# VH-VL binders against b7kms5, part 318

Target 1, 80 residues: b7kms5
Amino acid sequence: DTFETVRNTIRIESEVDESLRQLCHEERITKETWLEAAYLYLCEKPEELAQVIQLAQERLSQRKAIADYKRAKTMQERFL
Below, E stands for the ipSAE of ESMFold2; O stands for the ipSAE of OpenDDE; V2 stands for 0.75 times the mean of E and O plus 0.25 times the DockQ between their complexes.

## First folded at step 21 (VH-VL)

Design v_4 (framework fv_pozelimab; at its last fold request DockQ between E and O 0.53; V2 from the best seeds 0.59)
Fold by ESMFold2, fold request of step 23:
Structure v_4 (fold): chain C 80 residues (1-80), chain A 121 residues (1-121), chain B 107 residues (1-107)
Amino acid sequence: as target 1 above (80 residues)
Amino acid sequence: QVQLQESGPGLVKPSETLSLTCTVSGDSVSSSYWTWIRQPPGKGLEWIGYIYHSGSSYYNPSLKSRATISVDTSKNQFSLKLSSVTAADTAVYYCARIDFYGTELVPFDYWGQGTLVTVSS
Amino acid sequence: AIQMTQSPSSLSASVGDRVTITCRASQGIRNDLGWYQQKPGKAPKLLIYAASSLQKGVPSRFAGRGSGTDFTLTISSLQPEDFATYYCLQYWKYPWTFGQGTKVEIK
């Protein structure tokens, strides 16, 4: 018995990934099943889902700011 | 997909100001760097400069401070004004995007179709 | 400003030929070199960025090589749609500058 699955790639901050990998190892689960379980759990809890979304937006903003900074530095280095 | 289209007058009198607009679709004008390039008939390409929505810009000294590039975020457009034109400014004018694939700079990855501007009496 | 010199200025070739175009910079530009293809009445099209990176949708018969001051664009088997003018662009230091172009014509 198997579920039909989709292959995806994601990027996770290294310290978060290390912590998640350790948790999954200790609990004898996979990152995939953890992700599925976390999402399914939150779908039934609107307030908790909203808090997770807010945190995700904050992390997205931080990642964007870093990328924008690096791109601006790339353009600035080209002045004589 | 990203699409750029130039618009503006095809004929400009000497000493007046050349004014062109580039309309952007499939991307936000606030998300990238935007540029103009020109090509006199039968000749090579000359980079004019760029604008970023924050106001960061560069202008080619060959244009002797006559060029200004501006962004209009509400219309998703950017524009070129070139003052005090002469016959030497007759060219096909292209708008284009300066992009990043991740943090890798990719110059002029998409271009408009180009518009000929003739400077003549 | 950094001057970019292309050679040859023009060439005649047949379908299936291997064609090489050279671009030389007046000073080092690292790998900040792009190649563009332009057909009459049309806008240039990006082929190669970062000296050797193939733009999405560009056929694998196009290959860029070089770093520093000496760069080449090679078309391994020329096709009818490849007859065009080719430009290199340095984008290391402002102002960014194009080579004068290389016209590839049918023989």
Scores: ipSAE 0.587, ipTM 0.890, lowest interface PAE 0.8, mean pLDDT 92
Fold by OpenDDE, look of step 21:
Structure v_4 (fold): chain C 80 residues (1-80), chain A 121 residues (1-121), chain B 107 residues (1-107)
Amino acid sequence: as target 1 above (80 residues)
Amino acid sequence: QVQLQESGPGLVKPSETLSLTCTVSGDSVSSSYWTWIRQPPGKGLEWIGYIYHSGSSYYNPSLKSRATISVDTSKNQFSLKLSSVTAADTAVYYCARIDFYGTELVPFDYWGQGTLVTVSS
Amino acid sequence: AIQMTQSPSSLSASVGDRVTITCRASQGIRNDLGWYQQKPGKAPKLLIYAASSLQKGVPSRFAGRGSGTDFTLTISSLQPEDFATYYCLQYWKYPWTFGQGTKVEIK
């Protein structure tokens, strides 16, 4: 069987990206194949998947908070 | 699709408080800034103020002493109260969204259809 | 408050005409300038933000230019649906303020 790939733009936090890059380098894999493998693995591990989802939700919340802060700062600058 | 809809009485007596509500659909009020703008009949636009979902707000100094904007995240609404109204407050009142592209402001990209409020005895 | 002065207050034009509207700020507002179109009985519609950024869905015949104190909205080829009143908005400093409007009428 053959498979097709889809181009994605993924933004990863810099420290995590660097750590992941290093791991992939050492293991002679790519971030793409790592993500694919990790997802497929987790699909067979419902409890672990739930934990990862929770972690992902927390990280998303943090990103939103940072974004909100930056926007608030933008609005505040217009008082000066 | 983002939609905004103003609601409230179209007639208010002098010295009373004008009260309007904007119902937002297609977007969460917790994701943006929200604003009120008014337009007297046959005249230009006047910015009233804005509110952030956190409750942080700012008002046009021309209306600061009388205007209050509030947000209700549970209903996905935000509201405007304008106290001690006079005939000068007769206008079409619009609610609108202040959005961002990154940190770049995109002011008033979505508007309600507007609601006429007439101040009369 | 920063005052926004539009010129002209009104103009008459024909379909196909190039139309230019100017907005001048009483002080520098960088590029925090928006343009809005309003038709009778309707809410204003965002055309341009950040002085020159075209809002999604807005025809390319609309163009915004300028920075600092002088800004222009250009309609390269006026269409029937473009007859309306146009407003500029500065959102650099509070309170945010609109220009007085420019009514584009059919000649």
Scores: ipSAE 0.640, ipTM 0.914, lowest interface PAE 0.6, mean pLDDT 95
ESMFold2, look of step 21: ipSAE 0.579; ipTM 0.889
ESMFold2 (binder alone), look of step 21: mean pLDDT 94; pTM 0.958
ESMFold2, fold request of step 23: ipSAE 0.581, 0.576; ipTM 0.889, 0.887
ESMFold2 (binder alone), fold request of step 23: mean pLDDT 94, 94, 94; pTM 0.958, 0.958, 0.958
OpenDDE, fold request of step 23: ipSAE 0.625, 0.625, 0.631; ipTM 0.908, 0.906, 0.911

Design v_5 (framework fv_pozelimab; at its last look DockQ between E and O 0.77; V2 from the best seeds 0.65)
Fold by OpenDDE, look of step 21:
Structure v_5 (fold): chain C 80 residues (1-80), chain A 121 residues (1-121), chain B 107 residues (1-107)
Amino acid sequence: as target 1 above (80 residues)
Amino acid sequence: QVQLQESGPGLVKPSETLSLTCTVSGDSVSSSYWTWIRQPPGKGLEWIGYIYHSGSSYYNPSLKSRATISVDTSKNQFSLKLSSVTAADTAVYYCARIDFYGPELVPFDYWGQGTLVTVSS
Amino acid sequence: AIQMTQSPSSLSASVGDRVTITCRASQGIRNDLGWYQQKPGKAPKLLIYAASSLQKGVPSRFAGRGSGTDFTLTISSLQPEDFATYYCLQYWKYPWTFGQGTKVEIK
């Protein structure tokens, strides 16, 4: 069987990206295949998947908070 | 698609409080800044103020003493109250969104259709 | 408050004409200038933000230029649907303020 790939633009936090890059280099894999493998593995591990989802939700919340801060800063600059 | 809709009484007596609500759909009020703008009949536009989902707000100094903007995240709405109204407050009132493209402000990219509020005895 | 002065207040033009509207700020506002189109009985519509950035879905015949205190909105070839009132907005300093508007009428 053959498979098709879909082009994605994924933004990863710089420190995590660097760490992941290093791991993939050492293991002679790619970030793409790592993500695919990790997801497929987690699909068979419901408890672990739930933990990862929770972690992901926390990280998303942090990103939103940072974004909100930046927006607020932009708006505040217009008082000066 | 983002949609905004103003609602409230179209007639207010002098000295009373004008009260309007903007219902947002297609976007969460917690993701942007939200603003009110008004336009007297046959005249230009006047910015009233904005609200952030955190409750942080700022008002045009011309209306600061009378205007109050609030947000209700549970209903995905934000509101405007204008106290001690006079005939000068007769206008079409618009709610709108203030968005961001990264660090770039995109003011008023979506508007409600507007609602006429007439101040009359 | 920063005052925004548009010129002209009104103009008459024909379909196909090049139309230019000017907005002058009483003080420097960098590029925090927006242009809006309003038709009778309708809400204003964002055309340009950041002085020169075209809003999504806006025809390319609309162009914004300028920085500092002098700004222009240009319609390269006026279309029937472009007859309306146009407003500039500064959002550099509070309170945000609009120009008085420019009515583009059919000749």
Scores: ipSAE 0.634, ipTM 0.911, lowest interface PAE 0.6, mean pLDDT 95
Fold by ESMFold2, look of step 21:
Structure v_5 (fold): chain C 80 residues (1-80), chain A 121 residues (1-121), chain B 107 residues (1-107)
Amino acid sequence: as target 1 above (80 residues)
Amino acid sequence: QVQLQESGPGLVKPSETLSLTCTVSGDSVSSSYWTWIRQPPGKGLEWIGYIYHSGSSYYNPSLKSRATISVDTSKNQFSLKLSSVTAADTAVYYCARIDFYGPELVPFDYWGQGTLVTVSS
Amino acid sequence: AIQMTQSPSSLSASVGDRVTITCRASQGIRNDLGWYQQKPGKAPKLLIYAASSLQKGVPSRFAGRGSGTDFTLTISSLQPEDFATYYCLQYWKYPWTFGQGTKVEIK
């Protein structure tokens, strides 16, 4: 009767991961149970979910911009 | 699954413009660099150039500024125009992707099937 | 432009043979070297990037080595599906350039 789980790898900014790890330690939970609980809670809170989605979109945009900048530098260095 | 498909006229008259389109599925043209490569029948491969959706581009000097690559994000396509063609431009034309696996540049990791363009009167 | 010279231009081999082909650059290209396989009537297929990194789905019998100007592609035990033409590509400096190809034929 236990939950079926899926193994995934995610990459989190190191300062956010450090803070999340400390919170999980203090509350005696795991990162994965925190993520599951946060999502399930937000699904019933439309306004809070919208705020989280907006923040996620902003962070995604920033991560894309940083990646694009690094890729552009890689392509630029190949000119003679 | 990433797939690339070339399309366009198989016969082009000398002095006219060769125009090809690559339709991308399973990936966004905004996510990668895109390229054209050609191969004259029975001969080797020549890189034509690349485009990024922002407009950043490079063109092989061997084409003497005759080539232009464009992106159409709304159709998820990119295109090649090669002006003032001659019989020397007869080749199989391939579209391909230039990608990054993390920080690592990976050239031409996916290719279209190729389309033969013959330049003849 | 950086010139890439492959050797040999062609070779004949039997299933099970170890095959090595060489690619030499006219100047240093670090490890920005790819290997591609092309069968008649088909598009090239990426085998190796960054001189030695195996592309996903490519059998482990393919191995790339080298850096700078001298590179090799080795097929440790040739299979029937490996008879093809192989091209190296330098992608360090523009224009990116291919070698002239090495045709691997069945003996």
Scores: ipSAE 0.578, ipTM 0.892, lowest interface PAE 0.9, mean pLDDT 93
ESMFold2 (binder alone), look of step 21: mean pLDDT 94; pTM 0.956

Design v_6 (framework fv_pozelimab; at its last look DockQ between E and O 0.80; V2 from the best seeds 0.66)
Fold by OpenDDE, look of step 21:
Structure v_6 (fold): chain C 80 residues (1-80), chain A 121 residues (1-121), chain B 107 residues (1-107)
Amino acid sequence: as target 1 above (80 residues)
Amino acid sequence: QVQLQESGPGLVKPSETLSLTCTVSGDSVSSSYWTWIRQPPGKGLEWIGYIYHSGSSYYNPSLKSRATISVDTSKNQFSLKLSSVTAADTAVYYCARIDFYGDELVPFDYWGQGTLVTVSS
Amino acid sequence: AIQMTQSPSSLSASVGDRVTITCRASQGIRNDLGWYQQKPGKAPKLLIYAASSLQKGVPSRFAGRGSGTDFTLTISSLQPEDFATYYCLQYWKYPWTFGQGTKVEIK
């Protein structure tokens, strides 16, 4: 059997991306297959999945905060 | 799809306070800046001010002493109050979104349909 | 406040015509200039942001150019649905200010 892939644009924080890249290189896998495998593994581990979701939510919150800061800065610059 | 809708009384007496509400759907008010713009009949557009979901706001100096914009995240709404109105405040009032494409500011990409407010005794 | 002066205030044109509207700022506003289209009884619609960036869904016949103090909106081939009033907006410094508008009418 064959499987179909879907093209995705994923933006990863630079330090995490570098670390993940290094890991994948050492293990002779790709970031894509790592993500697939990690998700499938977590699907069978509800407690671990919940922990990852929580972590992901925290990271999302941080990204939003940074974005808000940048927007605020942009708006504030127009007072000067 | 993002939609904005103005609501409030279409008639206000002189010296009273104009009060309008903008209801946002298809987007959270906590994600953008929100603004009010008005247009007197047959005339051009005047920017009133904006509000951020944090409550940070700025007003056109021409209206600063009378205008108040507020946000209600629980209702996904933001509002405009304009005190001590006169006939000069008769206008179609629009609410709109100020968005960002990355770091690029994009003013007023979505508008409400506008609501006419007439100041008359 | 920064003054935005549009020219002309009104113009008459025919379908297929090339139309150019100018907006001049009283001081430099970099590229923080937007163009809006408004039809009677309707809210303005964003056409161009950042002086030259075409808003999603806007026909390619619309083009914005300029930086600093002088800006232009060009409609390469006027269509029936393009008869409207157009406004420029500077959002470089507060308060944000609109031009007085340019009414594009049918000749």
Scores: ipSAE 0.628, ipTM 0.911, lowest interface PAE 0.6, mean pLDDT 95
Fold by ESMFold2, look of step 21:
Structure v_6 (fold): chain C 80 residues (1-80), chain A 121 residues (1-121), chain B 107 residues (1-107)
Amino acid sequence: as target 1 above (80 residues)
Amino acid sequence: QVQLQESGPGLVKPSETLSLTCTVSGDSVSSSYWTWIRQPPGKGLEWIGYIYHSGSSYYNPSLKSRATISVDTSKNQFSLKLSSVTAADTAVYYCARIDFYGDELVPFDYWGQGTLVTVSS
Amino acid sequence: AIQMTQSPSSLSASVGDRVTITCRASQGIRNDLGWYQQKPGKAPKLLIYAASSLQKGVPSRFAGRGSGTDFTLTISSLQPEDFATYYCLQYWKYPWTFGQGTKVEIK
């Protein structure tokens, strides 16, 4: 009667990760249980879920734009 | 996995324009830099240039401004046009990807199978 | 343009041999050097980027070394499937340029 788990790796911005680690330590929980709880909570709240998704889309877009800028700079430096 | 496939005519008359298309699957043409490389029969490799979907490009000066690379995001394709061809342009033409692993530039990590283009009367 | 000179132009070796191919740039290219393997009738395949980084799926018997102007590709124990022509590529400054190739034949 135990649930199965999967093992994953993710990358989180260092400042966000530090804040999340501090919260989990203070509340005596793990990152895993926080992620599960946050997702399950939001599933019952469509408008709040939509706001989180919108923020996630904005962060994804910003990370892509920063990567594109760095890559463009790398390609630009190769002109004589 | 990423797959690239060249298509286009295998025979082109002198002075005409060579036109090739590369169809990309397993990746978005908007996610990477895309390139063409050619290899005359029995000879080495020559880089033609690259395109990025937003219009950034480079062309090898050896082609004397005869080459144009373009992107069609709706078809997930990119193409090569080489104008005013001569017998010296007879080669196997490859499309390839220029990628980044993180911030590390990795040139030509995936290639199409190549297509022979013969310039002959 | 930066010229890339490979040595030797060709070689014959037996299965199990260690072979070394050299590539010299006409000016410094940092570590912006790639190695490619091409078998007859096939497209080139990336082996090594950044002078020494092994591409995914490439056997560990392939090793790249060098920086600046002098680079080597070593195959520590030559296998029958390693029959091919090998090219280096500088990608520091445009136009990016290949070496002339080294043909490796299994004796």
Scores: ipSAE 0.601, ipTM 0.899, lowest interface PAE 0.8, mean pLDDT 93
ESMFold2 (binder alone), look of step 21: mean pLDDT 94; pTM 0.956

Design v_7 (framework fv_pozelimab; at its last fold request DockQ between E and O 0.61; V2 from the best seeds 0.63)
Fold by ESMFold2, fold request of step 23:
Structure v_7 (fold): chain C 80 residues (1-80), chain A 121 residues (1-121), chain B 107 residues (1-107)
Amino acid sequence: as target 1 above (80 residues)
Amino acid sequence: QVQLQESGPGLVKPSETLSLTCTVSGDSVSSTYWTWIRQPPGKGLEWIGYIYHSGSSYYNPSLKSRATISVDTSKNQFSLKLSSVTAADTAVYYCARIDFYGSELVPFDYWGQGTLVTVSS
Amino acid sequence: AIQMTQSPSSLSASVGDRVTITCRASQGIRNDLGWYQQKPGKAPKLLIYAASSLQKGVPSRFAGRGSGTDFTLTISSLQPEDFATYYCLQYWKYPWTFGQGTKVEIK
């Protein structure tokens, strides 16, 4: 009967989120429609998609490193 | 589903080295911290220490520097060596995971089934 | 090392009883306190972490309270599968240490 959607939660770096929120507000769109449009657009552009994937891989590595650092700090504070 | 399985000799002679391996499935040994705990028959639990795949570790001073924990990322395993064993080291040995739910430390959320190691001549 | 003292060492109870087990730390451990259940011949199972957070798949009849040095585990309505030995664990400062255990037996 209606268009089927999936509800998910994601976490975005605060600076990026602020910039994206501002863009979406100015263009009168939502974050969800921006995500859908960005993916659909890039599907037709292999070189641009590869660049986005590379950046995503770099950001993933950076976020993992930050998480690992915080966990290491938590374990380190437990020494006398 | 995370599963841990201990393996190694069940009988070790005094003064020799106890050697155990924990095989991890359903998770990567590189994803978090891993640990060994032991329990003498009919008695309580004693934490041995932990390893992180980077080499970061801690060992309980009660083991008098006899314990070494190591990681083999290619086999998705981690191991315990305990040197110069005596009858006092007879125990059930468990491997376990130390994890984080977000920023929250969660100790020993999954355990192996345990393996009895008897030190006897 | 931080010493953990459980009380009582053993208790007898009937199905449906409310059971409370205490754990005291020799110094403050914030809320870095876990509770584990062990049945004969089996590995311990995590029930509660961070003093009061219930592990996934653990029945809601288990509840943890406390902060600092004094902690409790309460089973609001004891079930047949709850007869076991219970251990607390402090994980604030190394070495991490367990209490001596509390055996809950059927009356």
Scores: ipSAE 0.615, ipTM 0.904, lowest interface PAE 0.7, mean pLDDT 93
Fold by OpenDDE, fold request of step 23:
Structure v_7 (fold): chain C 80 residues (1-80), chain A 121 residues (1-121), chain B 107 residues (1-107)
Amino acid sequence: as target 1 above (80 residues)
Amino acid sequence: QVQLQESGPGLVKPSETLSLTCTVSGDSVSSTYWTWIRQPPGKGLEWIGYIYHSGSSYYNPSLKSRATISVDTSKNQFSLKLSSVTAADTAVYYCARIDFYGSELVPFDYWGQGTLVTVSS
Amino acid sequence: AIQMTQSPSSLSASVGDRVTITCRASQGIRNDLGWYQQKPGKAPKLLIYAASSLQKGVPSRFAGRGSGTDFTLTISSLQPEDFATYYCLQYWKYPWTFGQGTKVEIK
């Protein structure tokens, strides 16, 4: 069986990316196949999926807060 | 992809208030800053001001007393009001996005098609 | 406000020509300079940001250079679709200000 793939740019927090990269290297897998496998696994685990979603929402909230701060700071730098 | 579309009356009488709305698709207005720019017929571009989803805004001093930019996150829109218009306010009005690559500004990477607003009695 | 002065205001060129447009700021703006292309009846299009960064999808024949007060936009080999008006924008200090524009016309 062959699967059609789509290209995506994914931004991952540096520390998480490094840890994930290391794991993938050790296990001889890729971040792509890890994400696919993890998602498929979680699709069959409703409780775990809910937990991951909650965590993801928290991380997203944090990213947004940080981004808001950075953007505001950048814009404020343009004042005299 | 990101798309912006201006809407509003194309004709405004002198002394009245120009009102335009920019509808954003393909991106959330909460994701970045948004701006209005205008261009009188046959002339150059003038930056009007910006708005952030938090309500933070800043206006070109040339228009500060008359310009109000607002954002409606529920509709994914932001708007421009320009009060006490005169013939000098006749222009094509553009809405645009101010994006960021980290802390690097990328002004006006996406524009609306622009809408002509004519001030005439 | 920081004044942006473009030079020339207009120029005539032929397809294949190397075209250079200059933008000078009345004070230092670091590299907070953008270049935009506008065709008649259309909205401006971002070409260059941060003085020299090519916007995605913009042909490599466009190049921005400069920092501080003097900036240039170069079209290495003018194409038919490049005939337009070009604007520089400083976004270092408020209010953000555009140059008066440079119209690139067919010779």
Scores: ipSAE 0.651, ipTM 0.929, lowest interface PAE 0.5, mean pLDDT 95
ESMFold2, look of step 21: ipSAE 0.609; ipTM 0.896
ESMFold2 (binder alone), look of step 21: mean pLDDT 94; pTM 0.957
OpenDDE, look of step 21: ipSAE 0.650; ipTM 0.927
ESMFold2, fold request of step 23: ipSAE 0.594, 0.592; ipTM 0.896, 0.902
ESMFold2 (binder alone), fold request of step 23: mean pLDDT 94, 94, 94; pTM 0.959, 0.958, 0.958
OpenDDE, fold request of step 23: ipSAE 0.647, 0.645; ipTM 0.927, 0.926

Design v_8 (framework fv_pozelimab; at its last look DockQ between E and O 0.70; V2 from the best seeds 0.64)
Fold by OpenDDE, look of step 21:
Structure v_8 (fold): chain C 80 residues (1-80), chain A 121 residues (1-121), chain B 107 residues (1-107)
Amino acid sequence: as target 1 above (80 residues)
Amino acid sequence: QVQLQESGPGLVKPSETLSLTCTVSGGSISSSYWTWIRQPPGKGLEWIGYIYHSGSSYYNPSLKSRATISVDTSKNQFSLKLSSVTAADTAVYYCARIDFYGSELVPFDYWGQGTLVTVSS
Amino acid sequence: AIQMTQSPSSLSASVGDRVTITCRASQGIRNDLGWYQQKPGKAPKLLIYAASSLQKGVPSRFAGRGSGTDFTLTISSLQPEDFATYYCLQYWKYPWTFGQGTKVEIK
């Protein structure tokens, strides 16, 4: 069997990315294969998947909040 | 693709309140700033004000006492109310988006088609 | 409010001509300057933002330059579809203000 891969740009928080990088290095795997494996594993674990989704939603919310703050700051600079 | 469409009455009597709504499609109004701009017939453009999806708004001082912009995230709409209108408020009214590329501001990258509002008795 | 003065108010040109429109701010606005194109009966269209950044989908014949108080929009080779009114916008300080417009007409 052959795998068809898709190139994606994935932006990861720096601290998480560093930690993941170290893990992958130690285990002699890649972030890509780790993500694939993790997803496939979670697909067979519905409760764990739900927990991960919730965590992911929380993280997304945090990112949005930060983005909103930055935008607001940009707009506020026009008052100075 | 983001699309904007203005709606509201095209005729308003003097001293009454002009009311327009902008419906956004092809994207969420969340995480963006939204603005109103008007253009009297045969004249230039005037910035009215903006609103953030959170409700934070700012108005051109020339219209601040009369203008109110509101947002309805559930309907993906934002609106303009202009009170105590006179003939001077006759104009094509546009709604538009204020976008951001990172921290770089990109004003008015998407516009509605505009709607003419005539103030007449 | 910051005043934006465009020059000229109108000009006549032919297809293929190089056209330059100037916008001057009454005070420094850094690079927070946008250029818009408007055709009769249509909404303005963003051409340039941040004084010199070309908006996606805008032909490369359009170029914005300048910083501080003096800005220019250049059309390197005027096309038939470019006859329109052009506006500059400062968005450095509130209220945001437009220039009075420059009408590019066919000679």
Scores: ipSAE 0.648, ipTM 0.919, lowest interface PAE 0.6, mean pLDDT 95
Fold by ESMFold2, look of step 21:
Structure v_8 (fold): chain C 80 residues (1-80), chain A 121 residues (1-121), chain B 107 residues (1-107)
Amino acid sequence: as target 1 above (80 residues)
Amino acid sequence: QVQLQESGPGLVKPSETLSLTCTVSGGSISSSYWTWIRQPPGKGLEWIGYIYHSGSSYYNPSLKSRATISVDTSKNQFSLKLSSVTAADTAVYYCARIDFYGSELVPFDYWGQGTLVTVSS
Amino acid sequence: AIQMTQSPSSLSASVGDRVTITCRASQGIRNDLGWYQQKPGKAPKLLIYAASSLQKGVPSRFAGRGSGTDFTLTISSLQPEDFATYYCLQYWKYPWTFGQGTKVEIK
């Protein structure tokens, strides 16, 4: 059987990406293999997975709030 | 593909309230800003105002505070109420979307088909 | 309110012609200028936003130029489906305002 992959475009906060890039360089792995390993590891640890999901939900809400703020600012600047 | 559809009475008596609803399909009402524009028969276009689902809004001063736009997120709809109408309010009324392509503001990128509202005794 | 003045009010042209429509703002609006096409009995359709950005699905024969106060819409080779009324819109400062329109007719 062949190892099949999919192509994804994801956006990561620049400081997190820099830290992750540094870690992957030091450990001689790729971001892709880190993501796969992190997910597979957490799948066997339901309490830890729940904590990661909660943090992910918090970060998703924060990203939406930042985007919403920037869009609101754009609409607000158009008042006289 | 986002689609918008206006609905409401086509005939309104002077001094009463014009009430229209726009039903949004193919997208979430929480994702964009929503607006009304009107066009008197044979005339140009006039922007009425907008609403965002969180309540942020703007109304064209030309309407002298007679316009109210509201959102019903559970029905994926937004509405226009225009009070104290006169013959001058006879127009085709369009609902439309105000959106962002990335960080770029894009006005009125999708429109409903329009509905004629006639103010007459 | 910022007044938008279109020129000409109407024009007659043949299929294949190059046509240019101008729009002038009463004060600077940066590049917050849109162009819309409207056919009789239909809603307007967005052609151009940000003065020069082509909306998805709009043919490349449409081009917008300008910034500040002076803007143009050019149709490089007029097609039968392009006979319509064209409106500019400033969306820099509230209230957002349309030009009075330019009717493009069959010659």
Scores: ipSAE 0.584, ipTM 0.891, lowest interface PAE 0.9, mean pLDDT 93
ESMFold2 (binder alone), look of step 21: mean pLDDT 94; pTM 0.956

